# Designs tried in a protein design chat: VH-VL binders against Putative dimethylsulfoniopropionate lyase DddL (dddL). Part 1

Scores and structures below are computed, not measured.

Target 1, 232 residues: Putative dimethylsulfoniopropionate lyase DddL (dddL), of Cereibacter sphaeroides (q3j6l0)
Amino acid sequence: MHSLSERVEQLRLNDCPDWLYLLHEFDALYRQGSDGGSRPIRTHRKRVRDSLALIVEANPAVNDRPPEVKPVTAHLGRALDLGERGAVQGMSRALARVAGRLTWEYGYEKVPKALARKYAYCEILGPRGPICAERLILGFVLFAPSTTYPQHSHKDIEESYISVAGAWSENDAAVHAPGSLILNRPGLEHRITTGDLSPCLLAYAWTGSEERLNQPGMKLSSPRKARIEKGI
Below, numbering starts at 1 at the first letter of every chain, in headers, positions and changes, except where a header shows other numbers; antibody chains aren't numbered by Kabat.
F, E and O are the ipSAE of ESMFold2-Fast, ESMFold2 and OpenDDE, as the mean of both directions, binder to target and target to binder. V2 is 0.75 times the mean of E and O plus 0.25 times the DockQ between their complexes.
[cut] marks letters that were taken out.
Atom coordinates printed by the task and the answers are left out, and those that the model quotes come from them; centres of patches stay.

## First folded at step 1 (VH-VL)

Design B01 (framework fv_bepranemab)
Fold by ESMFold2-Fast, scan of step 1:
Structure B01 (fold): chain C 232 residues (1-232), chain A 117 residues (1-117), chain B 112 residues (1-112)
Amino acid sequence: as target 1 above (232 residues)
Amino acid sequence: EVQLQESGPGLVKPSETLSLTCTVSGGSISSYYIAWIRQPPGKGLEWMGTIYYSGSTNYNTAVQSRVTISVDTSKNQFSLKLSSVTAADTAVYYCARDYWGYAFDIWGQGTMVTVSS
Amino acid sequence: DIVMTQTPLSLSVTPGQPASISCRSSQSLLHSSGKTYLEWYLQKPGQSPQLLIYEVSNRFSGVPDRFSGSGSGTDFTLKISRVEAEDVGVYYCMQSIQLPYTFGQGTKLEIK
C-alpha cells in the first residue's frame, strides 16, 4: 500500500546531462547546412529544431528502460569510431556516452530473417522514451554492411535521416555520406541499401501529429514467411 | 532482459523418455528460434534441434528418430522430449535463443540429466 | 556432417600475453549469400556458453575488443590480444551453414 503523502522525485532531462548533451547534438545536426537543401528540407529542419527547442525548454520526464541489444549492435562500436572521424564527431561522442543505456528494437511485428540479423533502431526522444515527448521522435537506426532495408512507408509522418557513419543509398540513388540529410515525405515508400565494407549509423527524426507518432503504422511492401535459413 | 530457464527431472531411467522445459521470461517468444544443445560430462557441445515459434523444427540426424521439440506460446515455453534414453544421453541440457539463424546469443543456465538405473 | 577441428586442445597463457586458437572445417563455410557461418563461444567454468564472435569476425555486443576473429573458407582463428583472468574457460567454434550444426571439440584456456 502506497502513501499519497510521499513524494518520489521524477528524473527530468536537466538531471541527465548525457541525454541532454545528446539532444544538443541532434539540434546541431538539424542546424548544419541550414543554408542548403530544397525548401521542403529547410522547412523540415526548422520544424525539428523548433519542436526540439520547446521540448528541451519544458524539461521533460526521463524514464529509464532496461538496455536491449540486437545482433546488429555488435557493429555499434565500429560505427561510432567511424563517426568520430567525420563531420558529425559531436553526435558520435554524445551517443557513445549513452551507448550502454540504449533499447534496440525492430519496430515491426514480423521482421524478415535476413533483416533481423542486420538492422535495429532505438528511440531516444518520443512517446516511447526514454525522453518523453508527444510531437517529435528522435532516434538512431543501425545497419550492418551490405544491408538492404526493404521498402517501407509511414502514414502522415515526415521522416528524415542524417548519416552519422557509413555510406548508403536510398532507392538505389546517389550515395550519401556523413552529415547528409534525406527527407522522406508522408506516404512515400523508400528503401535503404548500405555499403559493403562498413556499418551504417543514421540519426532519424519523425514529425507528425501526436496521434500518428503514438501509432505510426509502419508497413513493409513485400511480406515473406520466416524460414530456418541454415536448415534449407 | 530476456532470460531462458531449463527445468525437468535430474534422473531418468534407461529406456524411458526424458522431458525438459525451457521457460522464457522478459519478452514474448513470437519471433524466436529456440535451440536445444547438450553437453555430456567432460565433453563438448552437441546441437540437438531448433524450433521456430510457429512449430517448424530442424533436428540433428543423430537423434532425429528419438527427439521432439515443441512450443507453447501461451505459456512462453519450449519443450524437449527424448525417447529411449541410454547412459550416453547423460548431459547438461541447454536451451538457447537462435537469432533468426544467426548465432546462439542467449543461453539458459543448463539442467543436468543423469540416465541411470 | 561438417567436422570442426580445433587446435590446440589446451593452452596455458601468462596474463597479458596473446593467445590464438585455430578452427578448421571439413568443408567451406561460405554461403552463396557471401556470408560465412562461423561462430565462437566461450564457456567459463561452471557457466553456460556465451557468444563471442559471429560470421567469422563480428564481435557480439559487450565483447571486449581484445577478442578478434579472422579466416575464410575452411580455416579460422580466434585471437585474444592480451589475456585476462576472466578469459579462462573452454572456447568452441561452431558452423551453422549446414545441418546438423556442429561444434569443435573445444580449447581449454588456463592462466599460468
Scores: ipSAE 0.000, ipTM 0.378, lowest interface PAE 24.4, mean pLDDT 80

Design B02 (framework fv_bepranemab; at its last look DockQ between E and O 0.01; V2 from the best seeds 0.00; counts 0 for: pae O 8.4 > 2, placed apart)
Fold by ESMFold2-Fast, scan of step 1:
Structure B02 (fold): chain C 232 residues (1-232), chain A 118 residues (1-118), chain B 112 residues (1-112)
Amino acid sequence: as target 1 above (232 residues)
Amino acid sequence: EVQLQESGPGLVKPSETLSLTCTVSGGSISDYYIAWIRQPPGKGLEWMGTIYYSGSTNYNTAVQSRVTISVDTSKNQFSLKLSSVTAADTAVYYCAREYYDSWAFDIWGQGTMVTVSS
Amino acid sequence: DIVMTQTPLSLSVTPGQPASISCRSSQSLLYSEGKTYLEWYLQKPGQSPQLLIYEVSNRFSGVPDRFSGSGSGTDFTLKISRVEAEDVGVYYCMQGIHLPYTFGQGTKLEIK
């Protein structure tokens, strides 16, 4: 006979204050307005916040994965120090509390060695994250200084990035301020380039169907496509 | 119920700055976007810009160099300033709310007529 | 900028008869997963505009069910199944997918 007071069979979110605190900071990031301000951006922000609120209220299972590091994670401490400044300070502090528990990984089956040394991502909430959810993915992407992340896209997944630390540009648009949001429409190719002086840490959110989020189908653009897009 | 009300001078001389205020009553402005939309006599609607209650703004490029929108959260007030006005700026000026129920312009003020003449 | 074009520019209808207003955008308003940011507003004589329809086909609170919106891509329609005297005014479509937000030129509906 089991009793909740005598035996905890499954950890849940309310048992894990550091994870809950991190999710509160994700909510805060997605409540701020942005210069982009169009109805799609507002719809996405609200979709993330509403989905997150329902997930938190449901007190989902927490299944910590074995910690994993990648070469780029040597830059994490510096990125977190940069994030201690200004509007994203709460997020940076929350992430620091769980830094040793993160599973950093690559989203692609084959990654060029140069890129593999300069980037990684970790899922916090989602089908593969420590905090279980099927209809929302929240996580982080970390880039070394002077990284070019090639053109990539996701079918039927709406993706946003919010700057936590570092300078970066997407598709030649200047995006430098912590707290700024970029929304990537499903199926559209996008490219990220980071500045030379510091690492870049981005919070990301993916919205989409349960089926799509379990099998995102991430792909890097071929050299041929990149050549055509340069105006051949 | 939430209400929006515009106020400001009805007459502005050419080359001067037009200044209008939108006051929100009946609710908290948290998560509100407030847009300014104008309508010249007998013509259609033109969006001028929108502000989020945190102070973030987006402006129509056609007026971007002349327009400034600001917010005073302590007074539930939003303001529009349009510099270097000409007769072409003569219009009824509306403020309107964009809110997460629809994100559309769901609540409008009554409008305030601004005439630019010497 | 996205250009919104309405047809007709004016329409006279006998009470109880249907009315249909078209709106065409210069580029697709489809964003993702079927979401399309097209809105319809009514401005009655001497009054502020009021929201009728958002996201193509969603009626705003309090809007009678005789109003319906439909369409996809670049072609959109507002229909009034049975026009009433209080429906007189100018109807505007608007796109919210990209800044700057742009309105159609308006369609004036009058009762015969």
Scores: ipSAE 0.410, ipTM 0.726, lowest interface PAE 2.6, mean pLDDT 85
Fold by ESMFold2, look of step 2:
Structure B02 (fold): chain C 232 residues (1-232), chain A 118 residues (1-118), chain B 112 residues (1-112)
Amino acid sequence: as target 1 above (232 residues)
Amino acid sequence: EVQLQESGPGLVKPSETLSLTCTVSGGSISDYYIAWIRQPPGKGLEWMGTIYYSGSTNYNTAVQSRVTISVDTSKNQFSLKLSSVTAADTAVYYCAREYYDSWAFDIWGQGTMVTVSS
Amino acid sequence: DIVMTQTPLSLSVTPGQPASISCRSSQSLLYSEGKTYLEWYLQKPGQSPQLLIYEVSNRFSGVPDRFSGSGSGTDFTLKISRVEAEDVGVYYCMQGIHLPYTFGQGTKLEIK
């Protein structure tokens, strides 16, 4: 009735062209779409590009994650529509092809209720997949309109964010348009504020040692009580 | 090897637009960052902005409202435009390449003097 | 903007003697990954600036070993162990960590 276990072929990146095309769009964002950048930003961009190139060349495993939505993902379609009209339309199109396969989640154990309906993230490439890697994490974070997100960066991890759709600001400084890159340095406090009329979709990249990126208990951020109370 | 050459009018009237070109010889401009730096006579150096060969720019906020830096990849050329000039914009204008990895200015053009006078 | 302050603004040195130029930034130039984009440039009379030192202490290719850089945080120093006639010119420090990039005012080195 039963054979000895069937061999199941491990899916690899080259078997999954829609994932591969999405990674090509990440490469394009980090290769050519810069704002000229400060020297720390250029160093980070090159670190991301070099790491991604090595990962893609290695043809890594691709492991499906169960799709999952969050309240904010109701805004994803509009964000993708906006992205197709903007400076990074290739990224928006590539993301749309895998949108139904994304696993949206929160980055920490306790999400303030005021924020839980206004943001979520999904990992595309990294230790938790679907595209397996140990030296780089790539993904997206989605914000509802009129969202203030207090974020502390992680120790020994460099984070960057690139607008795919929508307007946003960091620490109330400059308003950033699609295609702009912000570098979130290790250990510094950051705050993200999104515009009033449309959702905001950011692509992100995290770099650090394999040890740091795989460390148990790592989280995207911890909210600050005072800012959450004022912003909500 | 790789060389940078600034060119453009040496005299510009007040309120007009100063327009300069930096031509790269001895190689492709792929992956280049080019800065424009100026020096008024007898004074120090001022970074005006930097452009990546793909067209992305950063400007010094002191001149941002008046400066545009651009690239023409078919001609291996970078351009600087500075609008609404005054006598205070009289300077030697340099283009400089930012060195890979360290990002220091490792190659400079010889500079071109621009005088703003009526 | 980060202000870079050089001292002295003018320096007259007998050939063969040492020279030292200080550069102070208005804010720390320490970067969290340890790299400091602090550079020194020399502009010889009638010439374009040329790179001497990058990342505080690294000599650029072709720069004589009598030039050395040091410092951290807000305080940086360029030293010339034995000044030669070809060292005449204006020395500039520059920070390239935060936009806008900013230069010091310059230090004019003269012989005698």
Scores: ipSAE 0.246, ipTM 0.641, lowest interface PAE 4.2, mean pLDDT 83
Fold by OpenDDE, look of step 2:
Structure B02 (fold): chain C 232 residues (1-232), chain A 118 residues (1-118), chain B 112 residues (1-112)
Amino acid sequence: as target 1 above (232 residues)
Amino acid sequence: EVQLQESGPGLVKPSETLSLTCTVSGGSISDYYIAWIRQPPGKGLEWMGTIYYSGSTNYNTAVQSRVTISVDTSKNQFSLKLSSVTAADTAVYYCAREYYDSWAFDIWGQGTMVTVSS
Amino acid sequence: DIVMTQTPLSLSVTPGQPASISCRSSQSLLYSEGKTYLEWYLQKPGQSPQLLIYEVSNRFSGVPDRFSGSGSGTDFTLKISRVEAEDVGVYYCMQGIHLPYTFGQGTKLEIK
């Protein structure tokens, strides 16, 4: 009696409609809106969309990761509620459908106490995401109210943030609303701050080489690095 | 419920290395910081160092040159080694958890007495 | 290192009466985002320390409401509204913001 070991067939994106629809929302997110006359932003948006289209077409493997929560995820509900009222409602709703399946992480070996309760990210698509991809990373960053994310840069990685919910600022330059895109070119130092009334939920995209995306390094400024290394 | 338990020899000779183990039970050690804190008889508390489950450590500079804290994730155990011990190292040794809800030492072991004597 | 100074070092209290312990730090314990990492621990006779208060004024789970913490910057206070026999032990304040973490000298509370 050959026990037909039911080969649990690897799930693919087309078998996981909630993930697929979330990716469609990412596409829409990077399709919609003005470039503000910025060629770099336009190019980045196109790159993200083109990459995403290819990935979706390839029907990648979906490997659900064990769900993990962080202290900041207590704010996720409110963030999603706010997002549903904002410019990117579709994204908020799509994310809500998979909220229980998210793996929230810190990305640091040591997380400062001040940040550990106020910050986490989850990769949706990428080398470490449930949706497997090598040349693009998509995910979300969640901040509690009144959060300062330390100054850092990404080597050889181009990054964009789009707020799904909440107001935030980068480098104290402007207050960004939901739907606004901020581009961080490789090596650009940036610090993030959030408002005191509401959580901030950012969608993010990373583009770069396969090698870099597989081992994303964050370069922290010396003072912040020292704090992180000390765990405070 | 997460519990911590210290174990090791109660007697160590001068100049030798004190070795203790903190065993975590009742939960995952993920995202935990485990601190070693000691208390000489009749005296106050001294933080010796903290380790993250990933292996990252911070030490009290007062003992840094002699202290090594490590983790064995497979065993859910943390270890403290203190080299070149003297009578001044006689104390009750505690392991305690730092957790994100308070970032305080919210769970303590029962402590283990270590006497340094010839 | 941050020096934590407790006063008094010993306190004898009649059951039912209030108690107050002061803790002063040599430096501000305020962190950049408004958090102050000041903690209070109680070590009952023959037991390990236990957390009472974290972040100046938050009672840890299971801690009776007769315990309260207050203060800011460098001055902190633990209050017991009505001391009970079970409150006997040594109380420690601790700063958890700067390495190395440092404790106060301890305040021994006894029942008259």
Scores: ipSAE 0.014, ipTM 0.544, lowest interface PAE 8.4, mean pLDDT 90
ESMFold2 (binder alone), look of step 2: mean pLDDT 90; pTM 0.934

Design B03 (framework fv_bepranemab)
Fold by ESMFold2-Fast, scan of step 1:
Structure B03 (fold): chain C 232 residues (1-232), chain A 119 residues (1-119), chain B 112 residues (1-112)
Amino acid sequence: as target 1 above (232 residues)
Amino acid sequence: EVQLQESGPGLVKPSETLSLTCTVSGGSISSYWIAWIRQPPGKGLEWMGTIYYSGDTNYNTAVQSRVTISVDTSKNQFSLKLSSVTAADTAVYYCARGYSDYYDAFDIWGQGTMVTVSS
Amino acid sequence: DIVMTQTPLSLSVTPGQPASISCRSSQSLLHSYGKTYLEWYLQKPGQSPQLLIYEVSNRFSGVPDRFSGSGSGTDFTLKISRVEAEDVGVYYCMQGTHYPLTFGQGTKLEIK
């Protein structure tokens, strides 16, 4: 049985200006760079923007999920404050408008207790997100200071991370400041370490087939496995 | 099976605009990029530009001021326009599918269309 | 722009013997996180180019196992373990790491 209230719950993106504003800021975030950039990064940026434009134009269903917090979300206010002072302030402002509506979660069946206290992610657009889409996932990952997010991989999914706030490194390679993009190609493992002084907030985008994005098959890797695969 | 086919005039006069079309059959254009690649007689391959079905483009800087690539999703067609042509633009022109979901390689090519620039 | 240099420009091979073609880039083709976008294409006489190898060493579907690719950074090699008459044509390497996309000048393979 459907009540009148239940029938009026079905909203579309154009009925939800704060969600639409957030998606406009995702578009802006993925427009950074120039014609001289690397082919894989430029191709990925265009793929994200193209998919997003088609989704926005289609005015998809919006099914807000019950808000959910995790221990790490105590750091969200600080991360947003840091983002307001950086190169991506528009995104920070847009995210602040919907902060109380986010469903923070873990992507893994079993999460070590130490990690469970220091990270969570939320899907904004996607099969499980409030804004319904099948071929693109957009969201955020939040890390506490001094967090090591262990190596993980995605089969047939292309993933990018862009810093909104805080400093981080991937595979101990480089410190990544707000506004920088890292592209992770399908099937390769990567590890994220955050700086000691501030939380880290990353925007992420996943592109792939509808089948893969509905069942991403994420798996955490042990340090031993990672060393063996790299010949170390 | 996806196929690409180029079409356009075989002869263009110097200073005019060359217009070519690439027609896609056997599948949707929404999962790959189309590139235009040319080959002057007896010479090697030169990439001219690439377009995604959304209309986003990348161009070779050597021809960027003269080249425009576009897409017509209703006809499943991609077009190349090259303005102010000279004898140096005489070549076979290919369109090729760049399958960039996973490996970013040109796996399907059209048969090519010969364009001669002559007065 | 990245310049791709192939050696040799031409070679003649007795059927059944091996052939090797080198390709050098003016800059490293290693992208962030370990991917190298180097491809090999074959153009048989009177035909369109066809993909042989992508991402340095991955053989495209339907390509015979006598073709193999190897290399890293700026130095890449295509090998044919046993050349057959149908392998005649011009071989091109291509870099896809940075725009503009660039091809080598081509290597013509002939049968003795």
Scores: ipSAE 0.000, ipTM 0.466, lowest interface PAE 15.3, mean pLDDT 81

